# Ledger of designs, part 9: VH-VL binders against PH domain leucine-rich repeat-containing protein phosphatase 2 (PHLPP2)

Target 1, 249 residues: PH domain leucine-rich repeat-containing protein phosphatase 2 (PHLPP2), of Homo sapiens (Human) (q6zvd8r785to1033)
Amino acid sequence: SHGLAEMAGQRNKLCVSALAMDSFAEGVGAVYGMFDGDRNEELPRLLQCTMADVLLEEVQQSTNDTVFMANTFLVSHRKLGMAGQKLGSSALLCYIRPDTADPASSFSLTVANVGTCQAVLCRGGKPVPLSKVFSLEQDPEEAQRVKDQKAIITEDNKVNGVTCCTRMLGCTYLYPWILPKPHISSTPLTIQDELLILGNKALWEHLSYTEAVNAVRHVQDPLAAAKKLCTLAQSYGCQDNVGAMVVYL
Short names: E, the ipSAE of ESMFold2; O, the ipSAE of OpenDDE; V2, 0.75 times the mean of E and O plus 0.25 times the DockQ between their complexes.

## First folded at step 1 (VH-VL)

Design t07 (framework fv_tislelizumab)
Fold by ESMFold2-Fast, scan of step 1:
Structure t07 (fold): chain C 249 residues (1-249), chain A 123 residues (1-123), chain B 107 residues (1-107)
Amino acid sequence: as target 1 above (249 residues)
Amino acid sequence: QVQLQESGPGLVKPSETLSLTCTVSGGSISSYYVHWIRQPPGKGLEWIGVIYDSGSTNYNPSLKSRVTISKDTSKNQVSLKLSSVTAADTAVYYCARDEGSYLWDTYYGMDVWGQGTTVTVSS
Amino acid sequence: DIVMTQSPDSLAVSLGERATINCKSSQSVSSYVAWYQQKPGQPPKLLINWASTRESGVPDRFSGSGYGTDFTLTISSLQAEDVAVYYCQQYYSTPLTFGQGTKLEIK
């Protein structure tokens, strides 16, 4: 009950990858994800192939959403090895499972991210953003953390001229300025929850949350909905890689 | 087994700088966070600040202009300096360990506390 | 700053009976809540972290629950040694903040 669309725009490489598993943990849950390497395709593809397996292992070890999701990001970061030394990637995971407080009647959604990919929930026609954007310009707490660690912030608002993103998987040569630890949020799902939109930085720079929700809310086909979001971003001038996924709940 | 012990002057005069030391045994201060917390007589707990395993610091905004936390890894000690003290700074001062990690941007709760050192600000 | 508010300020419970202490945050703190016990003349002792995870060596009668803005510490069968002030604490964002404390006494 999902659709995915990805467009390279004016770039020669597609550095956005996604995963979608409508059945996960032996049918107990569903997982969706999006990865954006900005200028590299290697880490997004590697994370697309490995991160769901890591999550499956971690949910067997703990029922605490903060613990299993944090460990998923930690283990995935470590598995990058040498490739993670100079390359980095945004990573977003959305995990839907039976609610531990009421497993017979309800589900809960846990969203975790590093970087600039975001998940937005449509609840009764209104957008509920569930992710944190880790960038120097949009996160004053992260900007202050990086400045307190005496990073060189260049004229174009990047750490050592490399990235404006303050948290990523990989990019270990910029430790302690760039950290792999995700923002994690959970919410019980209600009958008012209609759909979930995953998008990369380029999508959310061109579409407001409200516009994205309104554009897809009445589209019957999830793939058509995802394509509509990418096409709208391009029509508004997006020339970067753009990725969108729509999950109907 | 990690243990923390605070030390410093019991009395400090108004306008002077309070200097406290937390001595750590049984573990390295480079492996965890160390927090400073204070408790005025008959009142609750107030977080002063933390020094991370990385050596980075974060302070309570209400105290930030007056507080400095530093560490000496060779002596396995964490220090707190609080400038321009007033009677409102009279409290028991605690240092506490947190097995958090700056790399993972995680706090784990303060599982080991010093016994506390009483500081009275008076002339 | 995130404000942590405990209720009640003081509580008297008979030996062997259940004691319940509540903690509310001014905004969502996910599960990033710890509970501490402080006996007279002693430093605080960590009982619970991650809202519901009992620290090693803490008796089974102590349990924590909650998520988001509402948290509870429960002592299923009060013992004399449990007389103390109990504090909740959030570590979701800095500055780290504590509740005002709940004084637990024997009835």
Scores: ipSAE 0.000, ipTM 0.470, lowest interface PAE 12.4, mean pLDDT 85

Design t08 (framework fv_tislelizumab)
Fold by ESMFold2-Fast, scan of step 1:
Structure t08 (fold): chain C 249 residues (1-249), chain A 125 residues (1-125), chain B 107 residues (1-107)
Amino acid sequence: as target 1 above (249 residues)
Amino acid sequence: QVQLQESGPGLVKPSETLSLTCTVSGGSISSYYVHWIRQPPGKGLEWIGVIYYSGSTNYNPSLKSRVTISKDTSKNQVSLKLSSVTAADTAVYYCARGSYYRSGSTYYEYGMDVWGQGTTVTVSS
Amino acid sequence: DIVMTQSPDSLAVSLGERATINCKSSQSVSSYVAWYQQKPGQPPKLLINWASTRESGVPDRFSGSGYGTDFTLTISSLQAEDVAVYYCQQYYSTPLTFGQGTKLEIK
């Protein structure tokens, strides 16, 4: 089961979209996602409507989690067409499927992201971050990659003065500085795995992983849990679009 | 703007080795990979092979024993050599730019967006 | 090897009418299909990538669709400059393979 909450804050538009399917691939798996276009709502909404179908096709072509997830992101990136030339979006997908080692009683979680949306797993009450934040200020290796490709990094930590994000779907005019190549991680799910939190940049800028887990761990209603995260971010001064999803495992 | 231009001998005798060069301008051959494609008179397109960023190559199995693709990064050139030619090798030969992303050991390839003008090769005695 | 089969081999369409070209692969190629336009004496020009993504500078009348084994290139309103041979191509696996081509003519 899952719960989703989204708030526009002081913005006129909600540029965060999410998808949730508690039953996916004909009932053998579940998929959850979150997309953040920062100042555009077009790409997040398009990805919300298309990315699960792309994943369904790719899982039929490969059993390798790195392969099908990487292909899902790259196909989705290319399918953006002309809209993807100047517009970009963070994208996060979480796919839960039967574990190949014990498919009858065990599941695996694969998490893939570009941009600044993150998934955090609660394992025995402790946060396990499963995503990578692709920003100039938080990733020295990404910053060096961009510099090696001759981009100008402005004093506000933006690539050519445009964005601090080093990986996105779309934003093709800034290739090869901004890449659609996702970070992918997989973990077998254990009896200690209680819930999964998906959040956009604004959520994670205002809540630590531990604060987020502690805020929702004992809330039984997933929707109430998601709303609580958004409300906490606003109470800490968040004025941007904020999105949170809580998935109970 | 990246441009590719093929050059070659035009006429090659049967049993000889065909050598073609693709010269790249407006970008470095180290930043993408280059395909070779041919088209016999009045027929369709046949993929010959590719040379990747790393310098590794992949060839059409039907031509693999006779084909070598190499690059010279200092001259910004990609070369194609086809040995033991016959009349069946008469065609227009194109070089074309390809791009890819790599995730782990997997390559995700792109269509060919920049093509040379083509160079005509006739195999006859 | 993956075989790409186009239909029809040739097509005559009146100016302003819709032209449809089909391409079938012998096995699933997901969305790894490109479409090219080739005019006499010229190299092929990339029109569509990733089955449905129109290349920059290509007119809106060109569109691609399909996934798996069945793909379609559509020209919504044929213009005189669209007379050419059209090729589909898969890049799902090597060797890369092209369809046999469809010759598009004005009626």
Scores: ipSAE 0.000, ipTM 0.382, lowest interface PAE 20.4, mean pLDDT 83

Design t10 (framework fv_tislelizumab)
Fold by ESMFold2-Fast, scan of step 1:
Structure t10 (fold): chain C 249 residues (1-249), chain A 121 residues (1-121), chain B 107 residues (1-107)
Amino acid sequence: as target 1 above (249 residues)
Amino acid sequence: QVQLQESGPGLVKPSETLSLTCTVSGGSISSYYVHWIRQPPGKGLEWIGVIYYSGSTNYNPSLKSRVTISKDTSKNQVSLKLSSVTAADTAVYYCARDYFSDTGYEGMDVWGQGTTVTVSS
Amino acid sequence: DIVMTQSPDSLAVSLGERATINCKSSQSVSSYVAWYQQKPGQPPKLLINWASTRESGVPDRFSGSGYGTDFTLTISSLQAEDVAVYYCQQYDSYPLTFGQGTKLEIK
């Protein structure tokens, strides 16, 4: 079961969208996602409506988690068409399925992201971050990659003055500096795995991983848990769109 | 073409709750942000709040303790409730749409005709 | 809250002449400004989006300009049908706020 909360804060529009399917691929798995367009709502909504279908097609072509997730992001990126020329979006996708090594008694979680949305797993009360934050200020390797490709990084840490994010779906006019290629990680799920938290940049700028896990670990209602995370972020001064999803495992 | 139509009681007693409905035709309410705006007689426009396609809301802080905006996507309707009304709440109430564009942000391009609400005993 | 201040409060202009309405924000709103026309007994009608983008079906005589804190609506050759109250509105941040309105009359 899952709970989702989204708050616009001081912003005019809600540019965060989420995807949650507790039953996916004919009941074999589950998929959860979060999308953040920063100042556009168009791409997050489009990705919310299309990415699960793309994932379903790709998992039928390959059992390799790196292959089907990378292809899911690339195909979704290409399907944006004209909308993806100048608009961009962070994208996070979490896929739970039977473990290929032992499908009758265990499950695996695969997490893939571009941009700044992150998934954090609670394993025995401790946070296990599963995503990479693709921003100039937080990722020295990405900053160097962009510089090596001869982009201009402005005083406000933006690629050609446009965005601090080094990987997104869309934003094709800034290729090859901004790439749609996701970070992908997989972990077998254990009985110690209690919940999964998905959050956008605004959530993780205001809450530590430990604080987020502790805030929701003993909350029985997933929706109340998600709302608690958003409210905590706002109490710490968050004025941007904030999104949180809590998935109980 | 998309059209919005407000409806409500016209007359409300002080301290009661005002309930208004905005009915959308010619398009799906799930594709738009819907705002409520009011205009007291002979005065300017005041933004009350908005409901997003997701169902999330944002309210004018001056009214936040008294306002609730909700939607019923099956009926293509948005509702406004304003509690503890006073004579200062007498106004024409409008619902208005903004839509998704390639620029991400837009002004309110489609407005209802407005419904007059008078608060008196 | 961002305060939007229009000037003048009232303006009388002869037919065929240029009308100029100003709008100032208390803090930067980038280009997130819309302009509306309201005639008596009617709802507001969107004229200009994004400070300077004319809405479909709006006559070419209407134009908007500005960025940051200073915005202008211009009617290059006033027609009788343009008699109305004009409002600017910012949509950069909540709460959304309108100017107090400028009443435009034919001289």
Scores: ipSAE 0.000, ipTM 0.421, lowest interface PAE 17.0, mean pLDDT 85

## First folded at step 4 (VH-VL; framework fv_cixutumumab)

Design c20 (from c04 with heavy chain S31D, light chain G94D; at its last look DockQ between E and O 0.05; V2 from the best seeds 0.00; counts 0 for: pae E 12.0 > 2, unsure alone 74.2 < 75, placed apart)
Fold by ESMFold2, look of step 4:
Structure c20 (fold): chain C 249 residues (1-249), chain A 123 residues (1-123), chain B 108 residues (1-108)
Amino acid sequence: as target 1 above (249 residues)
Amino acid sequence: EVQLVQSGAEVKKPGSSVKVSCKASGGTFSDYAISWVRQAPGQGLEWMGGIIPILGIANYAQKFQGRVTITADKSTSTAYMELSSLRSEDTAVYYCARDSEYSSGWYDYMDVWGKGTTVTVSS
Amino acid sequence: SSELTQDPAVSVALGQTVRITCQGDSLRSYYATWYQQKPGQAPILVIYGENNRPSGIPDRFSGSSSGNTASLTITGAQAEDEADYYCNSRDSSDYHLVFGGGTKLTVL
C-alpha cells in the first residue's frame, strides 16, 4: 500500500506529479514514481501518464534491471518530443518485482532516477538512500563532466544559466550537458525492509533521511505519513512545491 | 505502423478560414507528436506548429501565432489545423507529419508524412 | 525570416560526391534533420541526429556537423538522388522548428 501528499506551498502551480501502482503488470509487481518539473506542470503530468506503460513494454524485452530501466528512461525522454525540447523534469521510478535469482517468495527493488527526486528505503529502522542527486551543488563529478563538455557554469550555479540539474528527462536543447541517462540501483527486499519514501528536492532539502524515516515508522496510515512529511518540510520553512510518497513493504 | 490521411483539397476566398484534418491509423495518438508544414508553389517548406495529443498542448511558429489553431481528438486519432484570415499568399500544400515514438536521438524529426492538402485562396 | 541558410542549387556528376550545407545559429545547440523532396511528393526523412539513416535510406547518404554548420553528403550520386533537400532544426530562441530554404540537387 501507499500514501501520497503533494503541496503547492506558496507557488501558484503544482509542478510535482506522482505515479503509484500497487498492482502492476497484472499484479506481478508494483511501480512508484515521482516527477518534478520545477516551474512547469506539463512534463511531470506527461511522465505520470506514460512511464508505467513504457516500463511495462521494456520489462517484456529484458530481465536485466539496468537494461530495462535505462531504456524506460530513454524511451520516455524521446516520447517527450516537442514538449521536452526546452522543458525538463526530474524523474524517479521504483519498480518492485519477484526476485528471479531467489524464486522462493522474495522480491527485488530497482530504483532509477535523473534529477533531484530521491528514494530512501527504511531497512531495519535505518535509512538507505537508493538514488543519486544530479545537481551541480551535490555532485562534483557531474559538475566536472559538464565543464569538460564546454558548458558554462553561471554565477548562480546553473548549467548555461538554465538549471542546477545535470540530468533530466527533456531539455533536449541542452544536450549533451543535460543527460537523460539514469542512476540505477537494485537491492533484494527482505523482512528488514519496512517502507520506502519518495520525495522531491524540496522535501529532502528540509528533512534528513533519518528524520523522514523516524517521522513515518510509527504511522499506520501511509497517507497520513506522507502528509506528515510534507507538513514537516513546510514547518521547517519550505515554501516550494513539496511531494512525498510512503510505500509500506 | 501509423499512416496519416489528410482531408481533400479546398478552394477558399480571402478572409475566410480553412480546417484541414489529419487522421492517424495503425497506432495510438498518445505515442507521438503531430507537426504541420506548408509549402507554397515554387517555395520551400515552412513549419507552422505542432501538438502533443496526450497533453493537448500546441506550439505555433511566430509567423502564424494568432491565425493558426492546432487541435487533436484522441477518440478519433485525428489532428486538425485551422488557419484564419486567409490571403492569396496562403495558397499552399499543407502537410501533417509525425515524430517517431521509438526513434533514436534527442531531437524532434518528422518520420511519417501525410500526402498533403492543397488549399487555394482565390477570389 | 529564415534562420537556416542553404545554397539554392548544387550540381554533381553521376557517381561523384556532393556536399549540401546548412548554416544557422541554432545548429550550435541542435542537430540538423535532412529531408528529400521530389516534385509532387511529400518530403521523406533522410538523415536525423548526427548521422542516423532511417530504414530504406541508402548508405551513400551521411550527415555531419561542426559549429553552426550541418552537411548532408551523398557519395556516388545516382540519378534518383536528384531532388530538393531541406535542413530542419530547432529555433534557438524557443523550441519552434525552422526549415532552411532548400537546395535543388541536379545530377548531371
Scores: ipSAE 0.006, ipTM 0.451, lowest interface PAE 12.0, mean pLDDT 84
Fold by OpenDDE, look of step 4:
Structure c20 (fold): chain C 249 residues (1-249), chain A 123 residues (1-123), chain B 108 residues (1-108)
Amino acid sequence: as target 1 above (249 residues)
Amino acid sequence: EVQLVQSGAEVKKPGSSVKVSCKASGGTFSDYAISWVRQAPGQGLEWMGGIIPILGIANYAQKFQGRVTITADKSTSTAYMELSSLRSEDTAVYYCARDSEYSSGWYDYMDVWGKGTTVTVSS
Amino acid sequence: SSELTQDPAVSVALGQTVRITCQGDSLRSYYATWYQQKPGQAPILVIYGENNRPSGIPDRFSGSSSGNTASLTITGAQAEDEADYYCNSRDSSDYHLVFGGGTKLTVL
């Protein structure tokens, strides 16, 4: 089961969209996603409508989680480019499927992300981050990569003044500085895994992983949990679009 | 049907430069990237770099950075590869090839190839 | 930079099945592309996206992947299949292209 909450900021334009399919791939799995276009409303909506279909096709072609996720993001990126999109979007995908490789686990969770959306697993009451943000500010290695590739970095620390994130969907004209290369992590799910939290940049700027987990661990309704997270963020001064999804495992 | 027509064979002295051309016909330059691949005698294929003509962005393999320049003229649907500071080791057949997915922001498979241009570097 | 490795040479009897394998870290993340090259000719695309065949390529050619490996399989090798075969993939760091060293296939 899952709950989703999205709250518009002061701009009154919601640029966050989400994907939730409790039944995926003929009912043998589940897929959850969050997309943040920051100031763009169109891109996250487009991804919401297309990315699950792409994933479905890719999982049929490969059983390797790194391969099918990487290709899912590449294909999605390509589709955005073909649509003439110049702006970028954050994208987070969480795919739960039966685990046939590990007899100790019934299911596995694969998480892939570009941009600033992040997923946190609550394992034994503790937060386990499953995502990574690639940006000029947060990743010196990425910063060096784009510098080596002769990127123009503006005074506000943006690649060509467009974005500080070096991994995004979209921004095709900023290749090879901005790449649709997701961080990918996979973990078997165990009895200690309680819930999964998906959140956009605004959420995680205002709530720590620990605060988020503690806030929702004892909430019975996932929708109430998601709303609680957004409300908390706003109470802490969040003025931007905030999105949260809570998946009970 | 898209065809890539390359310029003729070149014989060059060490230290000089060579510029090979690749003209696309039967299609649109704006829909594809052009990659350059070379093959030394009896050796394997080596990707040198590519260009996205519509964007005017060229990318190079690290090995050739600073020594190779890839350009494109959209008006004539022609891509160029210039290699400077030529050495004997640069003797090879140089191929241009169409890369199918420039709009994706990366290079992919090459489905159309030129016939190659032989470049010989000798004293 | 990512590297791809191939056996330099393999042989197959006429009508038999042969598998050419490519290995590299990039293959953990990306599909391999396979090219066929005959002497004095430009390479020809035979497999892309793990197991996609372009138009004109016989169905006896197939692609597969496992772990950090990709394989080109020829089921029922023909005399005309004698050629060099190259695997290709994206570099895991910058999405540039990288080739394997090539495999010479002899049909006996």
Scores: ipSAE 0.017, ipTM 0.627, lowest interface PAE 6.2, mean pLDDT 90
ESMFold2 (binder alone), look of step 4: mean pLDDT 88; pTM 0.923

Design c21 (at its last look DockQ between E and O 0.11; V2 from the best seeds 0.00; counts 0 for: pae E 13.0 > 2, placed apart)
Fold by ESMFold2, look of step 4:
Structure c21 (fold): chain C 249 residues (1-249), chain A 121 residues (1-121), chain B 108 residues (1-108)
Amino acid sequence: as target 1 above (249 residues)
Amino acid sequence: EVQLVQSGAEVKKPGSSVKVSCKASGGTFSSYTISWVRQAPGQGLEWMGGIIPIFGTAGYAQKFQGRVTITADKSTSTAYMELSSLRSEDTAVYYCARDTGYSYGEYFDYWGKGTTVTVSS
Amino acid sequence: SSELTQDPAVSVALGQTVRITCQGDSLRSYYATWYQQKPGQAPILVIYGKNNRPSGIPDRFSGSSSGNTASLTITGAQAEDEADYYCNSRDSSGDHWVFGGGTKLTVL
């Protein structure tokens, strides 16, 4: 089961969208995603509408998590076409499927992301981050890569004055500074794994991983849990679009 | 229209190396695999290896492991294939080809015209 | 040696139907693609996926697959269809490309 909350804050548009399919690939798996276009609503909506279908096709072409997830991001990037030339979106995709590689585990979780949306797993009451933040502020290796490739970092800490994210789907006109190559991690799930939290940049700028897990760990309704996370972020001063998804495992 | 322009024909001595270039134009370079396929006179097509420029790593067919190096220069949209320790059996036409990385029925959608490499005396 | 096996040659009378086959274990998991090659030219794509034709390929070309076998069918063969035809797919691991040995089509 899952719950999703998206709040516009003080902005006129909601440029965060989410994807949730509890029954994926003929009912044997599940897919959850979050997309953040910053100031554009078009790309997150396109990804919301298309990315599960791309993943469904890619899992039929390969059984390797790294291969089908990387291809899903690259194909989705290509399918943005001209809409993705000057616009970009953070993308986070979580895929849960039956796992036969370890008899002690019945499912596996694969998380892939570009940009600043993050997934955090609650394992034994403790947060386990499963994604990488691709921003100039939080990732010195990415900041150095962009500088080595001769990008201009403006005073507002943006690549050529455009974005703080070093990896996104779209923004093809900023290649090679902005890349669509995702970070991918995979882990077997056990009974210790209680829930999964997906959130955009605004959520995690205002809540620590521990704080988010503690806030929702004992909330029975996942929709109420997701709303609690967004409300907490707003109470801490968030004025941007904020999105949270809570998935009970 | 995407075009793959390859470097010119080469004549090489046994034991030397050859480096063939493949410049992509009219399209996106980073989103696709560039593969190298050779064809000896009167023989079939043989995949040698390829590179996905976004990831910066190459994969090689077992037969060529250790003798072939495939690289890409993103700034010039050019892929390179270098084959070392040449022998007469390496006389062939060497093609570069782009695959789509497309989700269904992956295929080579554009081919270079080929570079003839002759290894003799 | 290829993981994909093709007959080396096949003939068809002008206007008749011919099938070119390709066998390999990886074809249970991955579709075959088909390339046409004329002397002195680079290969061109004629069929990909299950039965998709690129723009410019006549509808007399079609593809099919069953088990470990893929086929390219040319209905109403024309003189210009005389060429070498290669099947191509992933190996069983999915990491590498493999080609069949090629089939020389002669139109009589």
Scores: ipSAE 0.005, ipTM 0.437, lowest interface PAE 13.0, mean pLDDT 85
Fold by OpenDDE, look of step 4:
Structure c21 (fold): chain C 249 residues (1-249), chain A 121 residues (1-121), chain B 108 residues (1-108)
Amino acid sequence: as target 1 above (249 residues)
Amino acid sequence: EVQLVQSGAEVKKPGSSVKVSCKASGGTFSSYTISWVRQAPGQGLEWMGGIIPIFGTAGYAQKFQGRVTITADKSTSTAYMELSSLRSEDTAVYYCARDTGYSYGEYFDYWGKGTTVTVSS
Amino acid sequence: SSELTQDPAVSVALGQTVRITCQGDSLRSYYATWYQQKPGQAPILVIYGKNNRPSGIPDRFSGSSSGNTASLTITGAQAEDEADYYCNSRDSSGDHWVFGGGTKLTVL
């Protein structure tokens, strides 16, 4: 089961969208996603509508989680480009599927992300981050990469004044500085795994992983949990669009 | 099997517009790209543009930007190509084709039979 | 500009091997797709990817690539192979499609 909460910030435009399919790939798995277009409302919606279909196709082509996720993001990115979309979006996908490789685990969780959306697993009451943010500020290696590629970096640490993130969907015209290459992590799910939290930038700017986990561990309703996270972020001064999804495992 | 059924032949005057339709059946429509490719008599294939129906936005070849409009109706699984300011050079067979757009291959796997558009005074 | 270049015409004797080549900068980044077109008909996909044949395409058709070139090879040309062949790929940006000028294959 899952719960989703999205709260608009000062702009009164929701630029966060989410994907939740408790039944995916002929009912064998589940897929959850979050997309944040920051100021762009359209692009997250597009991804919400397309990413699951792309994933479904790609998982049929490869059983390797790194391969099918990388391709999912690449294909989605290309589709955006072909459609003339020049804006960028964060994208987070969580795919739960049966684990046939590990007898100790019934299911495996694969998480892939670009941009600033992040997923946190609650394992034994502790947060386990499963995402990575590639930005000029947070990743020196990425900063060096784009510098080596002679990117124009503005004073506010934006590539060509567009974005601080070096991994995104969209912004195809900023290739090769901005790449659709996701961070990918996979972990077997165990009985110690309680829930999964998906959140956008605004959420994680205001809540630590520990705070988020502690806030929802004892909430029975995932929707209530998601709302609680958003409300908590707002109480801490969040004025931006905030999105949270809580998936009970 | 996927089929792309196109509208019938058109005869148009210079300066007018033509709108050709392409109805898809037998498969998914929304997540694929529908492209338009034309072929003038005795000439080669020329990509005009394409649309992903779910997105509702289209990409165009530079040559046709501002003069061609590609749209799609998801409810009817139909794509449209409208070409304005027609000139004699626009006389061609216009094909719609489906692009898979996935990692295992990017190609046009299904084609319409083509729509002949004749522009004459 | 992303262009694909083909020889306008080639000929092959019946039963012999012919190679049709496509050249363009985009082919460094993208695979070429090959289409066969006969008069009055829509193009038919014959090769895509590294060397993939759709169902129904004879195994005498094969594809290869090297550098900025892609080639369609017909090993043991048949009379029915006489047609126009077009290479196709994404342009350098990846956002658009481009076609070669086409090659008319005559089987002698």
Scores: ipSAE 0.408, ipTM 0.766, lowest interface PAE 1.2, mean pLDDT 93
ESMFold2 (binder alone), look of step 4: mean pLDDT 89; pTM 0.917

